# VH-VL binders against SUPPRESSOR-OF-WHITE-APRICOT/SURP RNA-binding domain containing protein 1 (SWAP1), part 28

Target 1, 142 residues: SUPPRESSOR-OF-WHITE-APRICOT/SURP RNA-binding domain containing protein 1 (SWAP1), of Arabidopsis thaliana (Mouse-ear cress) (o49570r267to408)
Amino acid sequence: LPADVAMELNGVLGNLNGTKESIKSAKIWFMQRSPFAPALAEALRDRVFAMDDSDRQMHIVYLANDILFDSLQRRTNLHEFDNEALAFRPILGSMLGRIYHFPQNKEENQSRLEKILQFWASKEVFDQDTISSLEKEMKSGP
Short names: E, the ipSAE of ESMFold2; O, the ipSAE of OpenDDE; V2, 0.75 times the mean of E and O plus 0.25 times the DockQ between their complexes.

## First folded at step 18 (VH-VL; framework fv_zilovertamab)

Design f2 (from g4 with heavy chain G55S; at its last look DockQ between E and O 0.74; V2 from the best seeds 0.74)
Fold by ESMFold2, look of step 18:
Structure f2 (fold): chain C 142 residues (1-142), chain A 120 residues (1-120), chain B 107 residues (1-107)
Amino acid sequence: as target 1 above (142 residues)
Amino acid sequence: QVQLQESGPGLVKPSQTLSLTCTVSGYDFTDYYIHWVRQAPGQGLEWMGSINPRSGQTSYNQKFKDRLTISKDTSKNQVVLTMTNMDPVDTATYYCARDLFFGQYYFDYWGHGTLVTVSS
Amino acid sequence: DIVMTQTPLSLPVTPGEPASISCRASQSVSSYLAWYQQKPGQAPRLLIYDASDRATGIPPRFSGSGYGTDFTLTINNIESEDAAYYFCQQYENFPYTFGEGTKVEIK
């Protein structure tokens, strides 16, 4: 990950504050750096592990959702993962698991994560087998 | 059933402060942002701002940010719009509308609106 | 701010025939566009989101199309109850902005 992109990412994530405005801005930034998507997705997961505030952790999940929906609109085949879907698949399970087991606001966050995962299933962001694997990994822990 | 209802005064004098309440029911209040949108007679709609229902974090259209405050009362399922220094150009129908806690960005349910007239 | 321009502003229609409303953005909004219907004294009703997806309970005679700057709402089998005010909304960037609206009237 180039040092200037990593520095920009830190700034973008520092400005995430739970407004739709901040989430959308971060998604726009991310999509402009699509060649770095695997490294950026990994950095998002790492940031969730470093955080001590589940509200801030959830903001990163909302960002991931926005990225995945933006990339879904660009997908040419329903069941082929686009660049961003491929980048996120390997890191989502552990990212979600970290939050699912985090003690702050645990029950509300578990409910929201389950709603998000079912929403991804209903919109075919990922295939059902992938959704089932993510759910299993999430509930099993980080 | 999902319902949003605006309430408040129909008439406000120039320079006074407007307070409008959006009362919601039929869904979990904390799952949806509440947005305020207004429409002056014979004109288009304007987005004014929104509030995060969990944290209370607000976002405002720059046009209104010096006069507009949005707040919430979770125990009453209410969101309150307060706008200072009202002027006759602020005469409009004011709507509240909801947007899901993640993604979406469009409004699946709106209130019926309340007309606010600003005149002496 | 992204300016949304609707044409026409008034659209007389006859039942059973198709009608189209155009919404044009001053810069690309990708597919982040919704259409609403509003009848006098009623709350706005979501028809279409993400440019082309029908909202729950919206009949198939309503369809949306477009990407980028040019969007169309099509009503393929106008019914008398479709007489209403129609407006678009972009949600690509903040602030959200709306078209001026189109008044659809039965001839």
Scores: ipSAE 0.793, ipTM 0.901, lowest interface PAE 1.0, mean pLDDT 91
Fold by OpenDDE, look of step 18:
Structure f2 (fold): chain C 142 residues (1-142), chain A 120 residues (1-120), chain B 107 residues (1-107)
Amino acid sequence: as target 1 above (142 residues)
Amino acid sequence: QVQLQESGPGLVKPSQTLSLTCTVSGYDFTDYYIHWVRQAPGQGLEWMGSINPRSGQTSYNQKFKDRLTISKDTSKNQVVLTMTNMDPVDTATYYCARDLFFGQYYFDYWGHGTLVTVSS
Amino acid sequence: DIVMTQTPLSLPVTPGEPASISCRASQSVSSYLAWYQQKPGQAPRLLIYDASDRATGIPPRFSGSGYGTDFTLTINNIESEDAAYYFCQQYENFPYTFGEGTKVEIK
């Protein structure tokens, strides 16, 4: 990841708060830098692992959700993964797993994460096999 | 079941401050955003602002930014709307509404609404 | 702000016939568009979200379509109970904004 993009990412993540506006703003920033989607997705996962605040961890997941849903709407073929879906697929399991097993607000966040997976399944962000794999990895833990 | 209920005065005098309360039940208070939407008689819907009941962070329509404050009381599962310097043009039915889920932005549940009339 | 324009504002319909309501956004809202039904003295009720997904408990005769700036709510085989106001709402950008509303009347 270019140094300037990394610095901007830090700023964007620093501005993430409990508002929907902050999530949407971050999503827009991300989508404008789609060529770096794989590296950005990895950076988001790393941030989740570095955080000691479960609420801030969940904000990253909410951002990922908005990114994936936005990318889904732009698919030429609904049955073919888009750039962002491909970027997040390899890192989502571990990211979700970190949060799923995090001691703070554990049961509450587990329920939230399960609902997010159901949402991705229902919208066909990922195929059922991928969803099952993500769920398994999430529940097994990092 | 999920329930939202608005409460407060039905009559406010001009220049006075309006205070409305949205009481929620049937779900985890901190899981979903609460929004305020108003509707003048015979008119359309107007989004006013929202709050994250968990973090307390708020978003406001710039139209109301200088007059509107939204707060929460987690111990009572309540969200409070406070709007200063009320005017007859602010006469409307005020609704609180809930998002379906964090990251989703449409309103799946609404309160019954409470009519607020601003008159001397 | 994104302006949502509905047409028509009044729509008389004969029972059994279809009704179509248009909602146009002043700029693209992608599929971040919802439709609500509001009967007199009641709060709005969610019908459609994400432009074309039907909310839980909503009859199949209600459908939504569109993407970007042009959206349509269709009510097939309209029933007497469908007499109400219908509103579109965009949630692409803040502030969220609604259409003026369409009054559907049964002839």
Scores: ipSAE 0.701, ipTM 0.908, lowest interface PAE 0.9, mean pLDDT 95
ESMFold2 (binder alone), look of step 18: mean pLDDT 91; pTM 0.922

Design f3 (from g4 with heavy chain G55K; at its last look DockQ between E and O 0.74; V2 from the best seeds 0.66)
Fold by OpenDDE, look of step 18:
Structure f3 (fold): chain C 142 residues (1-142), chain A 120 residues (1-120), chain B 107 residues (1-107)
Amino acid sequence: as target 1 above (142 residues)
Amino acid sequence: QVQLQESGPGLVKPSQTLSLTCTVSGYDFTDYYIHWVRQAPGQGLEWMGSINPRKGQTSYNQKFKDRLTISKDTSKNQVVLTMTNMDPVDTATYYCARDLFFGQYYFDYWGHGTLVTVSS
Amino acid sequence: DIVMTQTPLSLPVTPGEPASISCRASQSVSSYLAWYQQKPGQAPRLLIYDASDRATGIPPRFSGSGYGTDFTLTINNIESEDAAYYFCQQYENFPYTFGEGTKVEIK
């Protein structure tokens, strides 16, 4: 990830306070830098692992959700993964696993994460096999 | 069963302050946003603002930002709307509504609404 | 603010016939568009979300389509119970905004 993009990401994440406005703003920033989607997704995962606040971890998941849903709407073929879906697929399992097993607000966040996976399945952000894999990895823990 | 219910005075005098309460039940209060939407008689719907009950973070329609305050009481599963300097033009049915899920932005459940008439 | 314009504002329909309501946004709202049904003395009820997804419990005769600025709510095989106002809503940008509403009447 270019140094300037990394620095901007830090700023964006610093302003991510859980409001819908902050999530939307971060999504827009992310979508404008789609060529770096794989590296950005990895950076988001790393941030989740570095955080000791479950609420801030969930904010990143909410951001990922908005990114994936927005990218889904832009698909020319709904049955083919878009750029962002491909970028997030390899890192989401571990990201979700970190949060799923985090001590703070554990049961509440587990319920939220399960609903998010159901949403991705229902919208076909990912195929059922991928959803199953993500769920398995999430529940198994990092 | 998910339920939202608005309560407050049905009559307010001009220049007075309106206070409405939205009481929710049947789900985790802190998981969903609560929005206020009003509808003047025979007119369309107007979004006023919202609150995240978990953190108390609010969003307002700029039209109402100087008069409108939305707050929460987690212990009672209630969201409160306060609007100052009411005018007859503010006569409307006021609704509270819920997001389907955090990060979703459409309203899956609504209260029955409460009519507020501003008159001398 | 994003302005949502509905057409027509009044739509008389014969039972068994289809009804189509248009909603146009002043700027693109992607698929962040919902449709609501409101009967007299009642709160709005969610029909369609994300432009084309039916809410739980909504009959298949209700469908939504569109992307960007032009959206359509279609009610196939109109029934007497479908007499109501219908509103579109965008949730792409704050403030969220609604269409004027369309009154569907049964002939």
Scores: ipSAE 0.632, ipTM 0.890, lowest interface PAE 1.2, mean pLDDT 95
Fold by ESMFold2, look of step 18:
Structure f3 (fold): chain C 142 residues (1-142), chain A 120 residues (1-120), chain B 107 residues (1-107)
Amino acid sequence: as target 1 above (142 residues)
Amino acid sequence: QVQLQESGPGLVKPSQTLSLTCTVSGYDFTDYYIHWVRQAPGQGLEWMGSINPRKGQTSYNQKFKDRLTISKDTSKNQVVLTMTNMDPVDTATYYCARDLFFGQYYFDYWGHGTLVTVSS
Amino acid sequence: DIVMTQTPLSLPVTPGEPASISCRASQSVSSYLAWYQQKPGQAPRLLIYDASDRATGIPPRFSGSGYGTDFTLTINNIESEDAAYYFCQQYENFPYTFGEGTKVEIK
């Protein structure tokens, strides 16, 4: 991950402030760096693990959601798994699990994460086997 | 049954402050942003701003940012629009509408709207 | 701000026939476009989101199409209950902006 991209990411994540504008701006930034998607997705997961505020952790999940839907709409006719879906698949389970078991706002966040997974299933962001695996990993992360 | 209901005065005088309340029911208040949209008679719709349901952070259309405050009361399932220095051009039907806490940027439910007339 | 231009502004229709409403954006909104219906004295109703996806409970005679800057709402087999005000909304960029609306009337 180039040092300038990593610095920009820190700024983008610091600006996630609970508004949809900030999340959409971050998604636009991310999509402009699509070749770095695997490293960026890993950085997002790592940031969730380092955070001590579940509201900010959830903002990163909302960002991931926006990225996945943007990529799905822009590349749906070429491959079943687009570039961003492939980049996020290996890190989503642990990212969601960290938040699912985080003590702050636990019940509310668990409900929201379950709704997000159900939404991904209903819109076929991932196949059902992948959704089931993500749900299992999310719930079992002690 | 999801419901959004606007309430407030139907008539205000120029220079007065408008206060409108959006009361919601039939869903978890913290799962949806609440937005305010208005429509002047014979005109198109205009997005005014929104509020985050969890922490109360707001986003405003720059056109209104100096006069508009949006706040919430989670215990009452309410969002309040306050707009200062009302002018006859602000005569409009005011709607509240909701969008989901993630990914959804369109409004699946709206209130019926309340007409506010600004006149002496 | 992205300007949404709707045509026509008034659309007389005959029951049983199709009708189309156009919405054009001043810059690309990709597929981030919704359509709403508002009947007199009622709350607006979501018809279409993401340009072409019908909202839950919307009959199949309503369909949306388009990508980028040019979008169409099509109402097949117009029914008398379809007389209403119709408007589009873009959500690619903030602020949200809406078309001027189209008043559909049974002639």
Scores: ipSAE 0.629, ipTM 0.853, lowest interface PAE 1.8, mean pLDDT 90
ESMFold2 (binder alone), look of step 18: mean pLDDT 91; pTM 0.924

Design f4 (from g4 with heavy chain Q57E; at its last look DockQ between E and O 0.90; V2 from the best seeds 0.85)
Fold by ESMFold2, look of step 18:
Structure f4 (fold): chain C 142 residues (1-142), chain A 120 residues (1-120), chain B 107 residues (1-107)
Amino acid sequence: as target 1 above (142 residues)
Amino acid sequence: QVQLQESGPGLVKPSQTLSLTCTVSGYDFTDYYIHWVRQAPGQGLEWMGSINPRGGETSYNQKFKDRLTISKDTSKNQVVLTMTNMDPVDTATYYCARDLFFGQYYFDYWGHGTLVTVSS
Amino acid sequence: DIVMTQTPLSLPVTPGEPASISCRASQSVSSYLAWYQQKPGQAPRLLIYDASDRATGIPPRFSGSGYGTDFTLTINNIESEDAAYYFCQQYENFPYTFGEGTKVEIK
C-alpha cells in the first residue's frame, strides 16, 4: 500500500462516524482507488482489530457494505465476484467475527451483523455458500 | 404498523423558535435515522437534516446549519427539530422520514406532515 | 447542490394508457435516485429506489429507468387511484435534493 494512500486512508477513517454523509464520503474515496482494493480491504480489517470502540468498528462495516453495493452495481457478470467483492471476501469473516465477539454492545451488534449478512444474501453480493461460510466464521470466533 | 407523526405549533411568530416533534412507533427506534424535510406552499421539497438515533450524530443542510438543531429522546421514541429565528419564508409543511441504519439513502416511511405558518 | 428538474409539472392521463414522468439531474447521480407518490392528505410513499428497483408492495405497472442525469418513471395501464403527486430524489451527494414534482390527474 503506497505511503500516501495509507496516509489518506488514516484521514478518511478518522473522519468516519455515525453519519451517512461520512460513510458515503469514505466510499467515494475508496472507489477512486479501486486498483488498491485488496490492500485497502485488509487495512480496514486491521483497523477493526485495532479499535476498542464497537460503534467505530460497525461504521467500518457500514462502509464495507456501501463499497460492496456500489461495486455490485458495476458487476459485469452477476455470478462472478467483481473486483471489490473479490478483495473483501478473504477479510470479511475475521472482521465480522472480531465485532461479533466484542463485549461492547454485543447483542445489538450481533443482531445488526446478522441483518447485514442477510441483506448481502438477498442482493446476491455473494452466493449463498459464501454467505454461509462468512456466518460460520463470524460466529465461531476469531 | 410503522408510524411517524409530526407534532407542534401550527403558528409561530417571526424571530421566535420553532420546536417540532417526530414520534415513531412500530419499529426499533435505534435502527433508523430520522430526517426532516419541508415543503413551502407551491414549492418543492427541501431536505433539512438528520439524526442517528443510536449515537445522536447529526447532519445538516448547510442552508440551515446556524439555525437548526436536531435532537432525540430515546425513552419517548422522539426526535425534535428546533429552528431559531423563524421568518415568513419558513412557512411550510414539515415532514419527518426514516432510512435504515446501513446502506439505505432513500425514505421508506414518512409522516403525514404538519403545516407551520410564520406570521404576526 | 444538485438541481433536479421534473417534466411535466402537470400530467393529465387517460385510464388504461401508459404515462411517463421525467427527472433530470444537473450532474450525474449514477443510479442513486428514488421516486415517491403522494396522494392528497397522505404521507409520501416510496415507489422506486436505485433508479429501477420497485419498493416492497408496489405494483409492477410502476417502473423506473435511467442512469446518470436522465430518469423516467413509467406508469403502465394507468388506474384512477394513480392520480397523485410524484417526485424524485437524488442521493448521490449531500444535501439530498428533490424534483419539483408532477401532478398526475385523470382527464
Scores: ipSAE 0.807, ipTM 0.903, lowest interface PAE 0.9, mean pLDDT 91
Fold by OpenDDE, look of step 18:
Structure f4 (fold): chain C 142 residues (1-142), chain A 120 residues (1-120), chain B 107 residues (1-107)
Amino acid sequence: as target 1 above (142 residues)
Amino acid sequence: QVQLQESGPGLVKPSQTLSLTCTVSGYDFTDYYIHWVRQAPGQGLEWMGSINPRGGETSYNQKFKDRLTISKDTSKNQVVLTMTNMDPVDTATYYCARDLFFGQYYFDYWGHGTLVTVSS
Amino acid sequence: DIVMTQTPLSLPVTPGEPASISCRASQSVSSYLAWYQQKPGQAPRLLIYDASDRATGIPPRFSGSGYGTDFTLTINNIESEDAAYYFCQQYENFPYTFGEGTKVEIK
């Protein structure tokens, strides 16, 4: 990532809290920088691994969900992965796995993550094969 | 069964403080955000603010930011609305409503609403 | 704030006929638009979310369409029980905002 984009990302994540307003704001920022989606997705995963707060980890997942859902709504062809979906697909498994096995609020977050995967499946954010792969990686752990 | 129920005084005098409680049941309290929405008689709906029952973080309509406070009591599965300096223009039916922690920003369940009249 | 404008504000309909309600946003709200039904003395009930998805338990005669700034709620084969106010709501940006409401009356 360019240094300026990285700095902005840190600011955005610093303002990311438990409010849906903060998540929407972060999503808008992300979508305005779609050419950096792959690097940004990786940075989000890295942040999750660096965090010791399960609630803050989940906030990043909620952000990812909003990004993916927003990108889905903008697809020209619903059966083709969009830029953001392609960017998140390779990093989501490990990201979710980190949270799934995190000791803090473990059972609660496991349930929430499973619901998020079901949501992605039902909305066809990812195909069933990808969903299965993500689930497997999530449950296997980092 | 999912249930949201508003409770509080139906009558408030001008300049007094309104306190309303939203009690939820039938689901995990922390899985849904709670919002407050009001409706003046014969008028449309107005979003006031929301709270995350998990961490207690709040969002407010700036129209009410100086008068409105939303809080939670996890042990009672309750969300409380406090609004100061009430005026007759604040007469309305007040609703609490929920939306899911993720992937949902619309309101799938509402309370029955409670009418609050501001009058001398 | 995003302003939601509904038309018409009053809509008399004959049973069996269709009804269409328009909702226009002052700026794009993408597909983040919901429709609610409210009967007298009752709380709003979710009908449509994400512009075109029907909520659980809502009859097929209710449908939503649109994207960006122009949205439509369609009620096919109007029934007497459909007499109510209908509201649109955007949730693209905070604060969330609602349309003025449309009163659907059965002739």
Scores: ipSAE 0.858, ipTM 0.941, lowest interface PAE 0.5, mean pLDDT 96
ESMFold2 (binder alone), look of step 18: mean pLDDT 91; pTM 0.917

Design f5 (from g4 with heavy chain F101Y; at its last look DockQ between E and O 0.93; V2 from the best seeds 0.00; counts 0 for: pae E 2.8 > 2)
Fold by OpenDDE, look of step 18:
Structure f5 (fold): chain C 142 residues (1-142), chain A 120 residues (1-120), chain B 107 residues (1-107)
Amino acid sequence: as target 1 above (142 residues)
Amino acid sequence: QVQLQESGPGLVKPSQTLSLTCTVSGYDFTDYYIHWVRQAPGQGLEWMGSINPRGGQTSYNQKFKDRLTISKDTSKNQVVLTMTNMDPVDTATYYCARDLYFGQYYFDYWGHGTLVTVSS
Amino acid sequence: DIVMTQTPLSLPVTPGEPASISCRASQSVSSYLAWYQQKPGQAPRLLIYDASDRATGIPPRFSGSGYGTDFTLTINNIESEDAAYYFCQQYENFPYTFGEGTKVEIK
C-alpha cells in the first residue's frame, strides 16, 4: 500500500468503534479505493491478527461484510466474482479463523461468524465451494 | 416472538426531560442494534439515533446531538432514550426499532410506539 | 442529509387496479432503500428492503424496483387492506432519512 493510503486506513480503522455509522463510513472509504482492494483486504486481516479485543475483531468482519455485499450489489454479472470478492477470498479464511478461535467471547462469535458465512452463501457473494473452503479454514484455525 | 415495547410518560412539560424505555424480548439482545425513530402527528418519520447493545456505542442525528442520550441496560434488555429541554415541537410518537448486527440497516421490527405530548 | 421525495403524496386507487409510488433521492443511495407500510394507529411495517427484496410474509403483489436515485413501489391488484401510508427510507448514509409518505386510499 502507498504510505498515504496506509495512513488513511489506520485512521479509518481507528474510527471503527462499533457503531453502524463507523462501519458504513469505513466501507465507503474502502469502495473509493477499489484498486487497492487486495492490499487493503490483507491489511484488514493483519489488523485482526494484531488485535486482542474480540469485539474490535468482529467490527472488521462487519466491515468486510458490508464491502462484499456492496460490491455484490454492483456486479454486472452475478455469477462472476467482483473485485472485492476476489480480494477478500484468499484472506478471509485466516481472518475468520483468528476470530473463531480467539478465547474472548468465543462461543458467541463462533455463532455470529457462522451466520455471516451463511449470509454470504445465501446471497451468493461466494460460490458454495468457496464458502465450504472458507468454513473449513475458519474452523481449522490459523 | 420478537417484541419491542416503548414505555414512558405520555405527557411532558416544556423544558423538562423526556425519558423513554424500549424493552425487547424474543431474541438475543446483543444481536441487534436499537434505533429511535419519531413521527410528529400527520408527519413523516425521523431517525434520531441508535445504540449497539453489545458495547453501548451510540450514533446520533446531529439535530438531536446536544439533547439526546441513548443508553442500555443489558440486565433488563432495555434501551433508554433521554432527551432534554423538550418543546411542543417535540410532540410525536416515538418508536424503537431494530436492525441486525451485520448486513442489515433497515428495520425489520418496530415497537408499537408511544405518544409523547409536550404541553403546559 | 439525503432528501427523499415521494410522489404522489395522495393516491386514490380502485380495487383491483395497480398503484405506483415513486421515491427520489437527492443523491445516489445505490440499492439501500426500504419501503414501509403504516396503517393508522400502528407502527411501520417493513415491505421491501434493498430496493427490491420482499420482507418475510409480504404478499407478492408488493414489489420494489430502482437503483441510485429513482425507486418505485408497486402494488398490483390493490386490495382494501392496502389502504395505508407508505414510506421510503434510505440507509446509504447517516442520518437515515425517510420520504414524506404517500397516503393510498381505496375508492
Scores: ipSAE 0.876, ipTM 0.945, lowest interface PAE 0.5, mean pLDDT 96
Fold by ESMFold2, look of step 18:
Structure f5 (fold): chain C 142 residues (1-142), chain A 120 residues (1-120), chain B 107 residues (1-107)
Amino acid sequence: as target 1 above (142 residues)
Amino acid sequence: QVQLQESGPGLVKPSQTLSLTCTVSGYDFTDYYIHWVRQAPGQGLEWMGSINPRGGQTSYNQKFKDRLTISKDTSKNQVVLTMTNMDPVDTATYYCARDLYFGQYYFDYWGHGTLVTVSS
Amino acid sequence: DIVMTQTPLSLPVTPGEPASISCRASQSVSSYLAWYQQKPGQAPRLLIYDASDRATGIPPRFSGSGYGTDFTLTINNIESEDAAYYFCQQYENFPYTFGEGTKVEIK
């Protein structure tokens, strides 16, 4: 992960403030750095683990959702995961699990995370086996 | 059933402040952003701004930023548009509309609209 | 701001025949485009989202296509109830912007 990209990411995540404009701007920034998607996805997950505010954690999940849908619209082989889907697949289970078990706003966040997984399944962002695996990892925690 | 309903004055004088209320029902208020969109008579639509249903954070079209405020009252399922220094060019039908808090940036339900005329 | 240009602005149609409306963006909006129908005295109604996906309850005679800057709404087998104002909206970037609309009228 180049140092300039890492510093820019810090700024982008600092500006996530719960508006759709801030989330959309962060998604646009991320997609402009698509070659770094695996490292960026890991950095997002690491940030969620470092946070102590579930609202800010959820904003990162909304950002991931926007990225996944943007990349889905560009997917050239509908039966193969695109670059961003592949980058996020290994880190989403633990990221969602961290928030699912976080005590702040637990019940509301659990409901929203379950809805987001159902939404991803219904739009075929991931196949059903992947969604089932993510849900199991999310609910089980570590 | 999902419903959005705009209410407020139909007539305001130039330089006065407009307040419009969007009252929603039939869904969880905190799951959808509320947007304000206006349409001058016989013309196209213009997005004005929106409010986050959970934290109350707002986004505004820069055209209106100095005179537009959007606020919410979650206990009443209401969003309020306040716009200062009204001018006859602001005569329009004002709509509220909703979109989902993630992954959807288009408006699946709209209110019926309320016509606001700005004249002496 | 992304300017959305619609053509034609007025479209007389005959029931049973197809019609097409074009929407062009001043810069790429990818697939982030919706189409709405607005009948006289009514709120806009979502027809198409993400350029080509029909909203719930929309008859299959409505279809959308396009990517990037050029988009088309197609109405097959026009019915008298389709007389309305139709417009596009981009949601690639803020502020959201709308086309000026196309008035579809029954001949």
Scores: ipSAE 0.500, ipTM 0.817, lowest interface PAE 2.8, mean pLDDT 89
ESMFold2 (binder alone), look of step 18: mean pLDDT 90; pTM 0.913

